# Designs tried in a protein design chat: VHH binders against q9p7q7r1507to1629. Part 18

Target 1, 123 residues: q9p7q7r1507to1629
Amino acid sequence: SVLLAEDNIINIKVISRYLERIGVKFKVTMDGLQCVEEWKREKPNFYSLILMDLQMPVMDGYQACNEIRKYELENDYPKVPIVALSANALPHVVLSCKDSGFDSYLAKPITLQHLSLIISGIL
Key: E = the ipSAE of ESMFold2; O = the ipSAE of OpenDDE; V2 = 0.75 times the mean of E and O plus 0.25 times the DockQ between their complexes.

## First folded at step 16 (VHH)

Design m2 (framework vhh_8ghr_2; at its last look DockQ between E and O 0.21; V2 from the best seeds 0.00; counts 0 for: pae E 9.2 > 2, grease 29.5 > 24.2, SAP .68 > .668, placed apart)
Fold by OpenDDE, look of step 16:
Structure m2 (fold): chain B 123 residues (1-123), chain A 124 residues (1-124)
Amino acid sequence: as target 1 above (123 residues)
Amino acid sequence: EVQLVESGGGLVQPGGSLRLSCAASGFTFSSSYAIGWVRRAPGKGEELVARIDPYSGYTSYADSVKGRFTISADISKNTAYLQMNSLRVEDTAVYYCARESITTYSFEYGFDYWGQGTLVTVSS
């Protein structure tokens, strides 16, 4: 299953459509806090991938990713792949994602082809 | 041994078209690699012109060539292409094909192998 954290309705619709076409199960959360809480609620490895928008209300993607990584370490959980969804691929943004514990990033707009590559490598 | 060999460069008038080819060997396009076209104009630095993930088909372009250039890949031939239309004088450069190592779950990327380059001259 894929966990999507995204607050933009249009992006949610687009990514959801792609995930459906790929044929994977997924759940949508609207901010970083909801994402973390949802992830914590499920058993380890329930989610095989988290797609995390960087800019969200309540809790942004950086904070959410960091929180997940801390929780993994504290509970000896396997590391879940987390992919940042970024408006750009500027070097400082890439470094910030890396420092926050992201495994990779996708530059918006998200394409089916790129998403398919990520999903096929994980699921 | 990894090798990239460019071809298709030459002299063309403004508004003309060229198609560059990059024949790859020593690795397969089904691997976790992207192919990029990087150009170096006289007296200028390197510019990433276009990039393709041959496996997914994902492409990206520099703003300077968007709408004019098209990068593509033929996995069966292990060859990447750069279709250049509406060429401008400022497109004059040596065009290099380069392999970018990419991974799905890491930030590891970078061009690790380059071709010898092919010269593209746009002049009236």
Scores: ipSAE 0.017, ipTM 0.256, lowest interface PAE 7.3, mean pLDDT 89
Fold by ESMFold2, look of step 16:
Structure m2 (fold): chain B 123 residues (1-123), chain A 124 residues (1-124)
Amino acid sequence: as target 1 above (123 residues)
Amino acid sequence: EVQLVESGGGLVQPGGSLRLSCAASGFTFSSSYAIGWVRRAPGKGEELVARIDPYSGYTSYADSVKGRFTISADISKNTAYLQMNSLRVEDTAVYYCARESITTYSFEYGFDYWGQGTLVTVSS
């Protein structure tokens, strides 16, 4: 199951349609805090991938990723794959994602091709 | 050798238009690469102005230029373009063309090849 954290309704619709076409089950959350709480609510390994937008209200993607990684370390949990959804690929943005604990990034706009490749490599 | 060569920079008055070109060599536009325009203004950091995936046709823009700038690509000429309309003095910057690998889903440093830059000066 895939966990999507995205606050923009247009992006949610596009990505959800792509996930449906790929044939994976997913859940949507609309800020970083909801994402962290939903991930904590389920057992480890329930979500096989988190797609996490970097800019969200309440808790941004950098903070949410860091919270998940800290929780995993504290509880000796396996590391869930977390892919950043980024507006750009500038070096400082990519480095910030890596430093926050993301496994990779996917530049917007997201395409079915790119999303399929990421999911195939993880699932 | 991968090269990106920018052209089309220069002096222009506020409200004017300018078109930048980025000619690529050593690789072909494909589903493997995206092209971005990044600018650096005096005393400012880098800003990704526009990005295009030439085969999907998807584009994105910085909020600062949305509605004024248009990125495009001509796959047959291996060239990307940035049409800049309604130019403002704050658009003054060195504009760089840069390449991003799309097919590698690891944590790369974003853009892997950069042009030399072309200066755009907006002043009356």
Scores: ipSAE 0.012, ipTM 0.319, lowest interface PAE 9.2, mean pLDDT 84
ESMFold2 (binder alone), look of step 16: mean pLDDT 82; pTM 0.820

Design m3 (framework vhh_8ghr_2; at its last look DockQ between E and O 0.47; V2 from the best seeds 0.00; counts 0 for: pae E 10.0 > 2, grease 27.5 > 24.2)
Fold by ESMFold2, look of step 16:
Structure m3 (fold): chain B 123 residues (1-123), chain A 124 residues (1-124)
Amino acid sequence: as target 1 above (123 residues)
Amino acid sequence: EVQLVESGGGLVQPGGSLRLSCAASGFTFSSSYVIGWVRRAPGKGEELVARIDPYSGYTRYADSVKGRFTISADISKNTAYLQMNSLRVEDTAVYYCARESIDTYSFEYGFDYWGQGTLVTVSS
């Protein structure tokens, strides 16, 4: 199952439709805090991929990713693949994602083909 | 082909300063590459000390050196630097310069080219 953290309603609709076409089960959360709490609520490995927008209210994607990585380390959990959803691919954004513990990123606008590639490469 | 050559190591007293240089050849600094400094104390594992993207200016430091060390790059000289201030005995290590590639679909983890290292000894 895939966990989506995205606060933009239009992006949620588009990405959800792509995930449906790919044939994966998923759940949507609308900020970083909701994402971290939902991920913690389930058993380890229940979510096989997290798609996490970098810009969200309450808790941004960098903070949420750091929280998940800390929780995994503290509890000796396997590392869940986390893919950043980014408005741009500027080098400082890419490095910030890498240093925060993301595994890769997708630049917006996200396409079905790019999302399929990421999912098939991880899952 | 690709080479990284460190220099500037040596013996320094606690509280002192030292500047390491990393001269690159076989490639040119660009937005495609990140330069890092990694250190290894005798009998210990590696610690990533600092990392810089020469064009964006993004930097990151290990908590152990934050506020004391500064990484920089001079694109015109194809050289990266590590300014080490307020040195402590625990900073004693071999310091390696390393290169890392960035990509737009999935960023690479880890350094692909390493220098031979330069010894820094902090002692009286």
Scores: ipSAE 0.005, ipTM 0.294, lowest interface PAE 10.0, mean pLDDT 85
Fold by OpenDDE, look of step 16:
Structure m3 (fold): chain B 123 residues (1-123), chain A 124 residues (1-124)
Amino acid sequence: as target 1 above (123 residues)
Amino acid sequence: EVQLVESGGGLVQPGGSLRLSCAASGFTFSSSYVIGWVRRAPGKGEELVARIDPYSGYTRYADSVKGRFTISADISKNTAYLQMNSLRVEDTAVYYCARESIDTYSFEYGFDYWGQGTLVTVSS
């Protein structure tokens, strides 16, 4: 299953449609806090991938990723792949994502081809 | 042709300062590249000292040099710098300037071009 963290309704619709076409089950959360809580609620390895928007209310993607990584270490959980979704692909953003513990990076707008490539490499 | 040329190395006493320069050509700092300083001490492996995205000014430092070294870039001159203060004997190394490319999908970092290096010797 894929966990999607995205607050933009248009992006949710687009990404959801892509995930459906790819044939993967997924759940949507609207901010980083919800994403972290949902991930924690399930057993380890329940989610095979997290797609996380960087810019979200309440808790952004960077914070959420940090929380997940911290929790994984503290509880000896397996590491879940987390892919950052960002509006641009500037080096400082990529570096920030890497520093925050993201495994990969997708620049918006998200395409089916890129998403499929990422998912096929992870799932 | 991409080229990086370091300068500014030399002999200094502990507590002293040096400023290294890296003149880049064949590409522009306004592009999607990161510039890094990597050092190799005698008998030791290489260590990434600092990196900068010249376009945004984003910087990152190794813990060993935080608070002492400052990396910067001048886009107009297509040149990166490493200001080294409070130098220690253990900072002795050949310092290389390198261009770093980032694969956004794999998050792999790679230095695709290197300078010739400049020797920094810290000794009393």
Scores: ipSAE 0.045, ipTM 0.453, lowest interface PAE 3.1, mean pLDDT 91
ESMFold2 (binder alone), look of step 16: mean pLDDT 81; pTM 0.820

Design m4 (framework vhh_7xy4_2; at its last look DockQ between E and O 0.01; V2 from the best seeds 0.00; counts 0 for: pae E 14.0 > 2, grease 32.7 > 24.2, SAP .674 > .668, placed apart)
Fold by OpenDDE, look of step 16:
Structure m4 (fold): chain B 123 residues (1-123), chain A 123 residues (1-123)
Amino acid sequence: as target 1 above (123 residues)
Amino acid sequence: QLQLVESGGGLVQPGGSLRLSCAASGFTFSSYYMAWVRQPHGKGLEYIARIDPYSGYTRYSDSVKGRFTISRDNAKNTLYLQMNSLKPEDTAMYYCARETIDTYSFEYTFDYKGQGTQVTVSS
């Protein structure tokens, strides 16, 4: 299953459509806090991938990713792949993702092809 | 053009301290991750410290953690490295580097570094 953290309704619709076409189960959360809580609620390895927007209300993607990584370490959880959904591919943004513990990033707009490649490499 | 000019190196006894400075010009310093890297004679480059331009988030290699402190003054376009408790194995050419990331490997790298300043720790 894939966990999507995205607050933009249009983006949610687009990405959801892509995930459906790819044929993977997924759940949507609307901010970083919800994403972290949902991930914690499930058993380890329940989610095979987290797609996380960087800019969200309440808690942004950077914070959410960092908290997940900390929780994994503290509880000896397997590391879940986390892919940042970024508005751009500027080096400082990508570096911030790397620092926060992201495994990779996708620059918006998200395409089916890129998303499929990421998912195919993980699932 | 872009310039990074290191200063502050020299000869110091084990247990001593040095403070390196790096004067940056020719780019928007406040927008870039900056790093210190060092190269011992006959060895490869080693990343030792890096700093976020916005949050001030820092990372250190295990070899210098607890002894070195990276900091920056965006108003002065200057990067610093406070080196305490210096050891002979810290002897190296120290470079100030503008950090970037390889978008394919998702690994840290740099696109510019200064001329370097020599640090020699010896009794």
Scores: ipSAE 0.116, ipTM 0.543, lowest interface PAE 1.8, mean pLDDT 93
Fold by ESMFold2, look of step 16:
Structure m4 (fold): chain B 123 residues (1-123), chain A 123 residues (1-123)
Amino acid sequence: as target 1 above (123 residues)
Amino acid sequence: QLQLVESGGGLVQPGGSLRLSCAASGFTFSSYYMAWVRQPHGKGLEYIARIDPYSGYTRYSDSVKGRFTISRDNAKNTLYLQMNSLKPEDTAMYYCARETIDTYSFEYTFDYKGQGTQVTVSS
């Protein structure tokens, strides 16, 4: 199952449509804290991929990713693939993603083709 | 385990007031959009009020606007509904609900709802 963290309803609609077309099960959360809590609520490996927007209210994607990685280390959990949804690919953004523990990123606007490739490479 | 426990319902005369409370546990209350919904006996659920996390921005259905006030205390993990100028039409089971988005309709909906508290407005 895929966990999507995105606060923009238009982006949620677009990405959800793509995930349906790809044929994967998914759950939507609307900020980083909701994402971390939902991921913790399920057992390890229930979510095989997290798609996480970098800019969200309450807890941004960098903070959420860091929280998940810390929790995995503290509890000896397997590392869940986390893909950043980024407005751009500027070097400082890419570095911040790597420093926070993201495995990869997708630049907005997200396309079905790019999302499919990431999912195929991870799942 | 996620729990939402409503209280404060009861019998009240028309024109009276009641304050409902909802104790939340098992999740980070402060990060979630919260709502009150009601169900008159033998009828469907009616969305009556909602409140944003952190910002406190509130929205009301036309049926209760100006009479009901939703509020939250994030430090106490508690949602409130102040109901004034109560009418017999307000008689219903009142539920505290955690808001999410329906991926099919892309409308706000609920992923969790409490057991409810009965409000009866009668002469």
Scores: ipSAE 0.000, ipTM 0.195, lowest interface PAE 14.0, mean pLDDT 84
ESMFold2 (binder alone), look of step 16: mean pLDDT 83; pTM 0.848

Design m5 (framework vhh_8pnl_2; at its last look DockQ between E and O 0.09; V2 from the best seeds 0.00; counts 0 for: pae E 13.2 > 2, unsure alone 61.1 < 65, grease 27.7 > 24.2, placed apart)
Fold by OpenDDE, look of step 16:
Structure m5 (fold): chain B 123 residues (1-123), chain A 122 residues (1-122)
Amino acid sequence: as target 1 above (123 residues)
Amino acid sequence: QGQLVESGGGLVQPGGSLRLSCADAGSTFSSYAMAWYRQAPGKERELVARIDYSGYTRYADFVKGRFTISRDNAKSTLYLQMNSLKPEDTAMYYCARESIDTYSFEYGFDYWGQGTRVTVSA
């Protein structure tokens, strides 16, 4: 299953459509806190991938990713792949994602091809 | 897409100083890490100094505090202040902009300039 953290309704619709076409189950959360809480509620490895927008209310993607990584270490959980979703691909943003613990980075607009490539390599 | 142009090289005596400049024609200079490389005749190109977008710097072991890399984002220009130059510092000096793969987060340097020659000789 894939966990999507995205607060933009249009992006949610687009990504959801792509995930459906790819044939993967997924759940949507609307901010980083919800994403973290949802991930924590399920057993380890329940989610095989987290797609996380960087800019969200309440808790942004950087914070959420960091929280997940900390929790994984503290509880000896397997590491879940986390892919950052962002409006641009500037180096400082990409590096910030790396430093926050992201495994990969997708620049918006998200395409089916890129999403399929990421998912096929992870799932 | 980017173009880097180095300047400031020349002939100096041992112990002398030079200040290299690298002008970046790109529109997003401030977003990229930058670096100076050098290549002496018959030798491989080697990293001299790197400065990231936030201003953190690192230097090759041979620098030993003699060189200072800096940047002026307003001017889209990279600098290398070289003091206490040695004959061993003789080389073509190149400016480079960091590139990063968004999928793997691997990075390197690209957009090499034409280079500026530094010759240290008595």
Scores: ipSAE 0.043, ipTM 0.495, lowest interface PAE 2.8, mean pLDDT 91
Fold by ESMFold2, look of step 16:
Structure m5 (fold): chain B 123 residues (1-123), chain A 122 residues (1-122)
Amino acid sequence: as target 1 above (123 residues)
Amino acid sequence: QGQLVESGGGLVQPGGSLRLSCADAGSTFSSYAMAWYRQAPGKERELVARIDYSGYTRYADFVKGRFTISRDNAKSTLYLQMNSLKPEDTAMYYCARESIDTYSFEYGFDYWGQGTRVTVSA
């Protein structure tokens, strides 16, 4: 199952249709806090992948990723793959994603082909 | 494996215009971000303009509205319309295609054409 954290309704619709075409189960959350709480609510490994937008209200993607990584370390959980969704690919943004604990990075706008390749490499 | 072939370079007077083209023989053109880079003698290769698969564009600061990048996915062709050319724009111009492998935390372009020369004579 895939967990999507995205606050933009248009992006949610597009990415959801891509996930449907790829054939994976998924759930949508609309901010970083909802994402962290939904991930914690399920058993470890229930979500095989988190797609996390970097800019979200309440808790941004960097904060959310850091919280998940802390929780995994504190509880000896396996590391869930987390892929950042970003509006730009400037070097400092890419470095910040790596430092926050993201496993991969996708620049917006996201295509079906790029998303499919990331998912096939993880799932 | 696609081959990028640039064309449209040449000699032009200051203030003139050129349109560069880059044909990609590969079937995956529409799935990649594309870019134009340039390299003057003795300088590092630098980004001129980038366009992603959705048509979103980014330009280097020195362009200042003078150039327009575009793509035609049906023809697998990248374009650069260059207006108001200056002697400082004299360089070898390269088209580049995003590598899928760069999504592993480094976003960049690893596949290049041979280049087309643009000369703006003072």
Scores: ipSAE 0.000, ipTM 0.168, lowest interface PAE 13.2, mean pLDDT 81
ESMFold2 (binder alone), look of step 16: mean pLDDT 76; pTM 0.769

Design m6 (framework vhh_7z1x_3; at its last look DockQ between E and O 0.02; V2 from the best seeds 0.00; counts 0 for: pae E 17.2 > 2, grease 33.7 > 24.2, SAP .703 > .668, placed apart)
Fold by ESMFold2, look of step 16:
Formats: C-alpha cells, sequence, structure tokens
Structure m6 (fold): chain B 123 residues (1-123), chain A 123 residues (1-123)
C-alpha cells in the first residue's frame, strides 16, 4: 500500500486518480502528523511507499520524514521509501530533502509518467 | 482549458544550440510567472529558470547561468528557452510550467505543466 500525505485538495484528487490508474492501493492523510500516526499504526512494511508533500500546515514534510526516520532507528524498523512532493526543484529544496531523510522527490504538479517512474523504481 | 505545449526538442551535438518554445492557451499568459524545469534519465526534476509576468525579470539555476536564456512573447502567448553550449549532461525532458497565483492555497508552486520535449545531446 501507498501512503499519501497532501493537504491540497486539487493535488489529492490528481494523485489519487494517478494511483488508481497505476493500480496500487493507497491511503490519504492531510498533514504530516496524520501521516506519521497512520504509518505508526500499521505493521512495519505495510506501506511500501510514502508520498509526502513538503509544504503542509501543522507538521511539514521535512519534520514528518525526520520523525519517521527517528522512529525507525529507535525501533529497529526497515527504512520505508519516502518521496517528497515539492512545489519546485530548486537546489536548496533538493538538499533539504536529502538532509531530512527522503529517498527522492517529485516537483508538483505530479504527472502520471513521473509518478509511475518513481513507483517502478521503488516498488 | 489551460494548456502548455512544448516544442523544439531534438538531437544535437555537444556545443550545439536549441531553442525550446512553449505555447500557452486557456489563460491570461501575461499575468503569470513562467518556468522551465527538466528531468534527466533516472533523476528527479531540476528547476532551471523563471521569468516575471510584467517586468520580464529573469532568474536561473547556477547549472545553466550564462548558457540558457528564458524569454517570453506575451503577444504570442509563448515562452522560450534558448539553450547554448549544450553538453551531454543537459540530456533530459524539458517542461514548461505555470506558477500558481492562488492566494487561498496552502500550497505554492507550479499548477500547470506541458507534456515535455526531449533534448538529447550526444556525438
Amino acid sequence: as target 1 above (123 residues)
Amino acid sequence: QVQLVETGGGLVQPGGSLRLSCTASGFTFSSYYMNWVRQAPGKGLEWLSRIDPYSGYTRYADSVKGRFTISRDNAKNTLYLQMNSLQPDDTAVYFCARESIDTYSFEYGFDYWGQGTQVTVSS
């Protein structure tokens, strides 16, 4: 299953349609805190991929990713693939994603082709 | 319906030049910040350049400064990217992207993209 963390209604609708088209099961959360809590609620390895928006209220994607990585270390969990969803691909954004523990990133708006490539490379 | 259509990609030798065009329809082109973004094989998206709607002020990623020039023709609803001194590392799919101006969104970034045009630099 794929876990999507995204607070923009338009992006949720678009990405959800793409995930349906690709044929993967997924769940949507609307902020970083919900994402971390939902990921913790399930068994390790239940989610094969997390798609995490960087720009969210309450808890942003950088903090959420860091919380997941910390939890994995503390509990000796396998590292879940986490892909950042970014408003742009500026070098500072790319560096911040790497420093926070993301495995890759996609600039918004997400296309079916880009999403399919990421999923194929991880799953 | 908002559409962005890139053209002008192709095969060039190292040191060569190409000019990409992006034809916009379905919106007031002159009111929007416009951007170029690329994706090399197996890599994430890389932002390249941005041009302001009225002032024409331009910004560039360090990787392309001095070699690439963004411009626009608001009368023709067309965005351009002049690419000079092309090298194999410039091989990628190049995308035209419209910058969002929605002040009610919690998300900032690019809301519409073109299909992309392939640029291949090889001997």
Scores: ipSAE 0.000, ipTM 0.090, lowest interface PAE 17.2, mean pLDDT 82
Fold by OpenDDE, look of step 16:
Structure m6 (fold): chain B 123 residues (1-123), chain A 123 residues (1-123)
Amino acid sequence: as target 1 above (123 residues)
Amino acid sequence: QVQLVETGGGLVQPGGSLRLSCTASGFTFSSYYMNWVRQAPGKGLEWLSRIDPYSGYTRYADSVKGRFTISRDNAKNTLYLQMNSLQPDDTAVYFCARESIDTYSFEYGFDYWGQGTQVTVSS
C-alpha cells in the first residue's frame, strides 16, 4: 500500500488517478501530522511507500519525514521508502530532502511515468 | 556559464593563517551546497568542508576540523575558507566546488570547480 500526503485537492486527484492506473492500494492524508499518525497506526511494512508533499499545513513534509525516521530508529522498524513531492527541483530543496531522510525526489507536476518507475522499483 | 574563482592563496609560515575566497557567477549561488577540496603534491583530491546554502550548516574533514572554518556570503556570491594553525602538510592547491545531486538517488558529486589557488606552508 502507498501512503499519500498531499493537501492540494487537484494534486490528490491527479496522483490518485495515477495510483489507480498502476493498480496499487493507497490512502490519502492531508498534512504531515496525519501522515505520520496514519503510518504509526499501521503495522510495520503495511505501507511500502510514502509519497509526501513538502508544503503542507500543520506539519510540512520535512518534519514528517524526520519524525518517521526517528520513530523507525527508536522502534527498530524497517525503513519505509519516502519520496518527496515538490513544486520545483532546486538544488537546495533536493538536498534538504536528503538531509531530512527522503529516499527520492519528484518534481511536480507528477507524471504517470515517473510515478510508475518509482513504484515499480520499490514494490 | 558557471564560473568559480578562488583567491587568497600564498606562502605562509607554519602556524600562520590564510583566508581563501571563492567568487561564484553564472548560477544561483544561494541554492547550492558549496565545498572546499584540496590536492597536495602527489596525492589525490581531499574533501575538506561543506556548507549548506540556506541553514549554514557545516561539515569538516577530521584533518582540518578545529582549524579551518567554511562560511559564505550569499549576497556577494562568495565562499570563504578561514585557515588557521596551518601546517606544512596543508600545502596544496585549494579548490572550491559546487555540489551536484541526483534528484532520484540523492547521489552527489561536484559538477563545477574553480581553477584552484596554491597554498604553501613552509618555514
Scores: ipSAE 0.030, ipTM 0.375, lowest interface PAE 3.3, mean pLDDT 91
ESMFold2 (binder alone), look of step 16: mean pLDDT 87; pTM 0.884

## First folded at step 18 (VHH; framework vhh_8ghr_2)

Design n1 (at its last look DockQ between E and O 0.23; V2 from the best seeds 0.00; counts 0 for: pae E 10.7 > 2, grease 29.4 > 24.2, SAP .721 > .668, placed apart)
Fold by OpenDDE, look of step 18:
Structure n1 (fold): chain B 123 residues (1-123), chain A 124 residues (1-124)
Amino acid sequence: as target 1 above (123 residues)
Amino acid sequence: EVQLVESGGGLVQPGGSLRLSCAASGFTFSSSYVIGWVRRAPGKGEELVARIDPYSGYTRYADSVKGRFTISADISKNTAYLQMNSLRVEDTAVYYCARESINPYSFEYGFDYWGQGTLVTVSS
């Protein structure tokens, strides 16, 4: 299953459509806090991938990713792949994602081809 | 053709200052690249000194130079700089300017182009 953290309704619709076409189950959360809570609620390895927007209310993607990584270490959980979703591919953003513990980076707009490539490489 | 040309190196006493320049050509300081200063001291390996995203101005420094060195970039001149203050003997090295490409999928970094280097000697 894929966990999607995205607060933009249009992006949610687009990514959801792509995930459906790819044939993967997924859950949608609207901010980083919800994402972390949802991920924690399930057993380890329940989610095989997290797609996380960087800019979200309440808790942004950087914080959410960091929280997940911290929780993984503290509880000896397997590391879940987390892919950052961002409006651009600026180097400093990529660096920040790396520092926050992201495994990969995907620039918006998200395409089916790019998403399929990421998912096929992880799942 | 991509080129990086360093200048500004020289001999200084401990506590002195130098300002290095890196003139880039063949590409523009866009959102695609990061500029780094890498130094190689005699008998030692390479050390990444500072890194800048010229487009955003985002900078990073090695702990060994934090508070003493400042990396900057002038997009209009397509030139990066390294202001080196409070120089120490251990800062003696050949300083290279390098263009770095980042793979967003793997977060791998790679310097794909280098300058010829400029020698900085700190000695009393």
Scores: ipSAE 0.315, ipTM 0.648, lowest interface PAE 1.3, mean pLDDT 93
Fold by ESMFold2, look of step 18:
Formats: sequence, structure tokens, C-alpha cells
Structure n1 (fold): chain B 123 residues (1-123), chain A 124 residues (1-124)
Amino acid sequence: as target 1 above (123 residues)
Amino acid sequence: EVQLVESGGGLVQPGGSLRLSCAASGFTFSSSYVIGWVRRAPGKGEELVARIDPYSGYTRYADSVKGRFTISADISKNTAYLQMNSLRVEDTAVYYCARESINPYSFEYGFDYWGQGTLVTVSS
């Protein structure tokens, strides 16, 4: 019930292995637009967590997060947890994520420990 | 129990160099922690001098020290370092090593454990 938005094949493989080891169901999308469309396609509580890369083609993670939050407001949906996947943890990046509506962040490279903490606290 | 022990402070002349060490115990750098150096000058609030994520190697510096200070970490020794070159009188402060835990449930960005501090005095 986790939705992963990531455009890098190597990162997809690593994160997918971690999700399998944690024991959660997940689906992968390759850009922000695909992520928003897949999330809209299912019922509001089908995905319990979105892992969203910030830098993606077509629609970046900031735009995708904003679109999801707008859709939730327009449709009176509960807020889905969205975690940013970031190349770094610089303060301006962290602030931009908060302003866009993300709930948390994970700095790359993603570790099993950090991902497990996110999932255990949400799921 | 978490402990951070600083060493390497002292009196130096302007233009001199010092290397500060921060030996950590009660946790390992191989996990979800960021190590920072924070300084407090007399009569001023705290200033984040440098920060390192030992896992990713990512570093950040205050503008006031860029090009003069270098933060590093040795995971095998569980120790962080601050190399301070070209020291100036305005670098005089008590320097604290601090740990920041990553909070996966919120955007918290703060230090949870601090060392006792080491005094650096830059004076002619």
C-alpha cells in the first residue's frame, strides 16, 4: 500500500528491495504525473504512504505533492502521508518540502534503517 | 548513554590553525544522526558552524567560515573533526559538538545531545 515515485532505475531497485524486506506492498511510478494519476485512480485510503523523489521528469516532486494536496482539499479527502526523497538535507530543501505539503523527508542514499523508521511510524 | 567529548581547543594567534575532535559514545555514526559544530561567542546566541551527515558525507558550513573550516567524520573511530584554518579574532567562542537525530515523522532539525564545549580563543 506504498506508492513510490522515482525515475532512477538503480534507486528503484534499492528502495524496492528495502520495501520487500520490510514486508509492505508497493507500486512504482516513474514521474510526478504518473504518481498523481495513479494515486487518483485508487480509493482515498488505498495508498497509506507515498515516497516521492523531488527531482523527476515531466512533473517534479514539489509539483506532484502540491497537486495531491489540492485534490485532497477539493474532494475533502484525508491527507495521505507523503515523504520526500531528497539528494541532500540542506535547510532550504527541507523548508521547501514543508511548504509544498510533504510530511517528512529522507536524504539519499536511502538506508533500510531510515525507511523502516518512516514506515513503522506511519504504518 | 549518549556522550560527546570535545578536545583540541585553546589559545591561538590570528592566522593560526586548530583541529577540534568530537569523540562520540552511546551511538554509532552508521545510523540516522547528523553531527554539527555550534559556537557561542560572548554575548551572542548560537551559530551553526558546520554540519556533516557521516552516512552520506554531505556537509554544510556557515558563510562566516566557508573556505577556512573543514568538517569531517571517521566512522570507524566514531569521531568527528573540525579543522579550523586562518583563524580570526571573531572566531573566538565556546565550540560545542552536537548530535541531530533524523525525525522521520516531522521536519525537525535540531540537536538533541551536546558536548560540554571547548574554548577557542583567537588573540594577539
Scores: ipSAE 0.000, ipTM 0.198, lowest interface PAE 10.7, mean pLDDT 83
ESMFold2 (binder alone), look of step 18: mean pLDDT 82; pTM 0.825

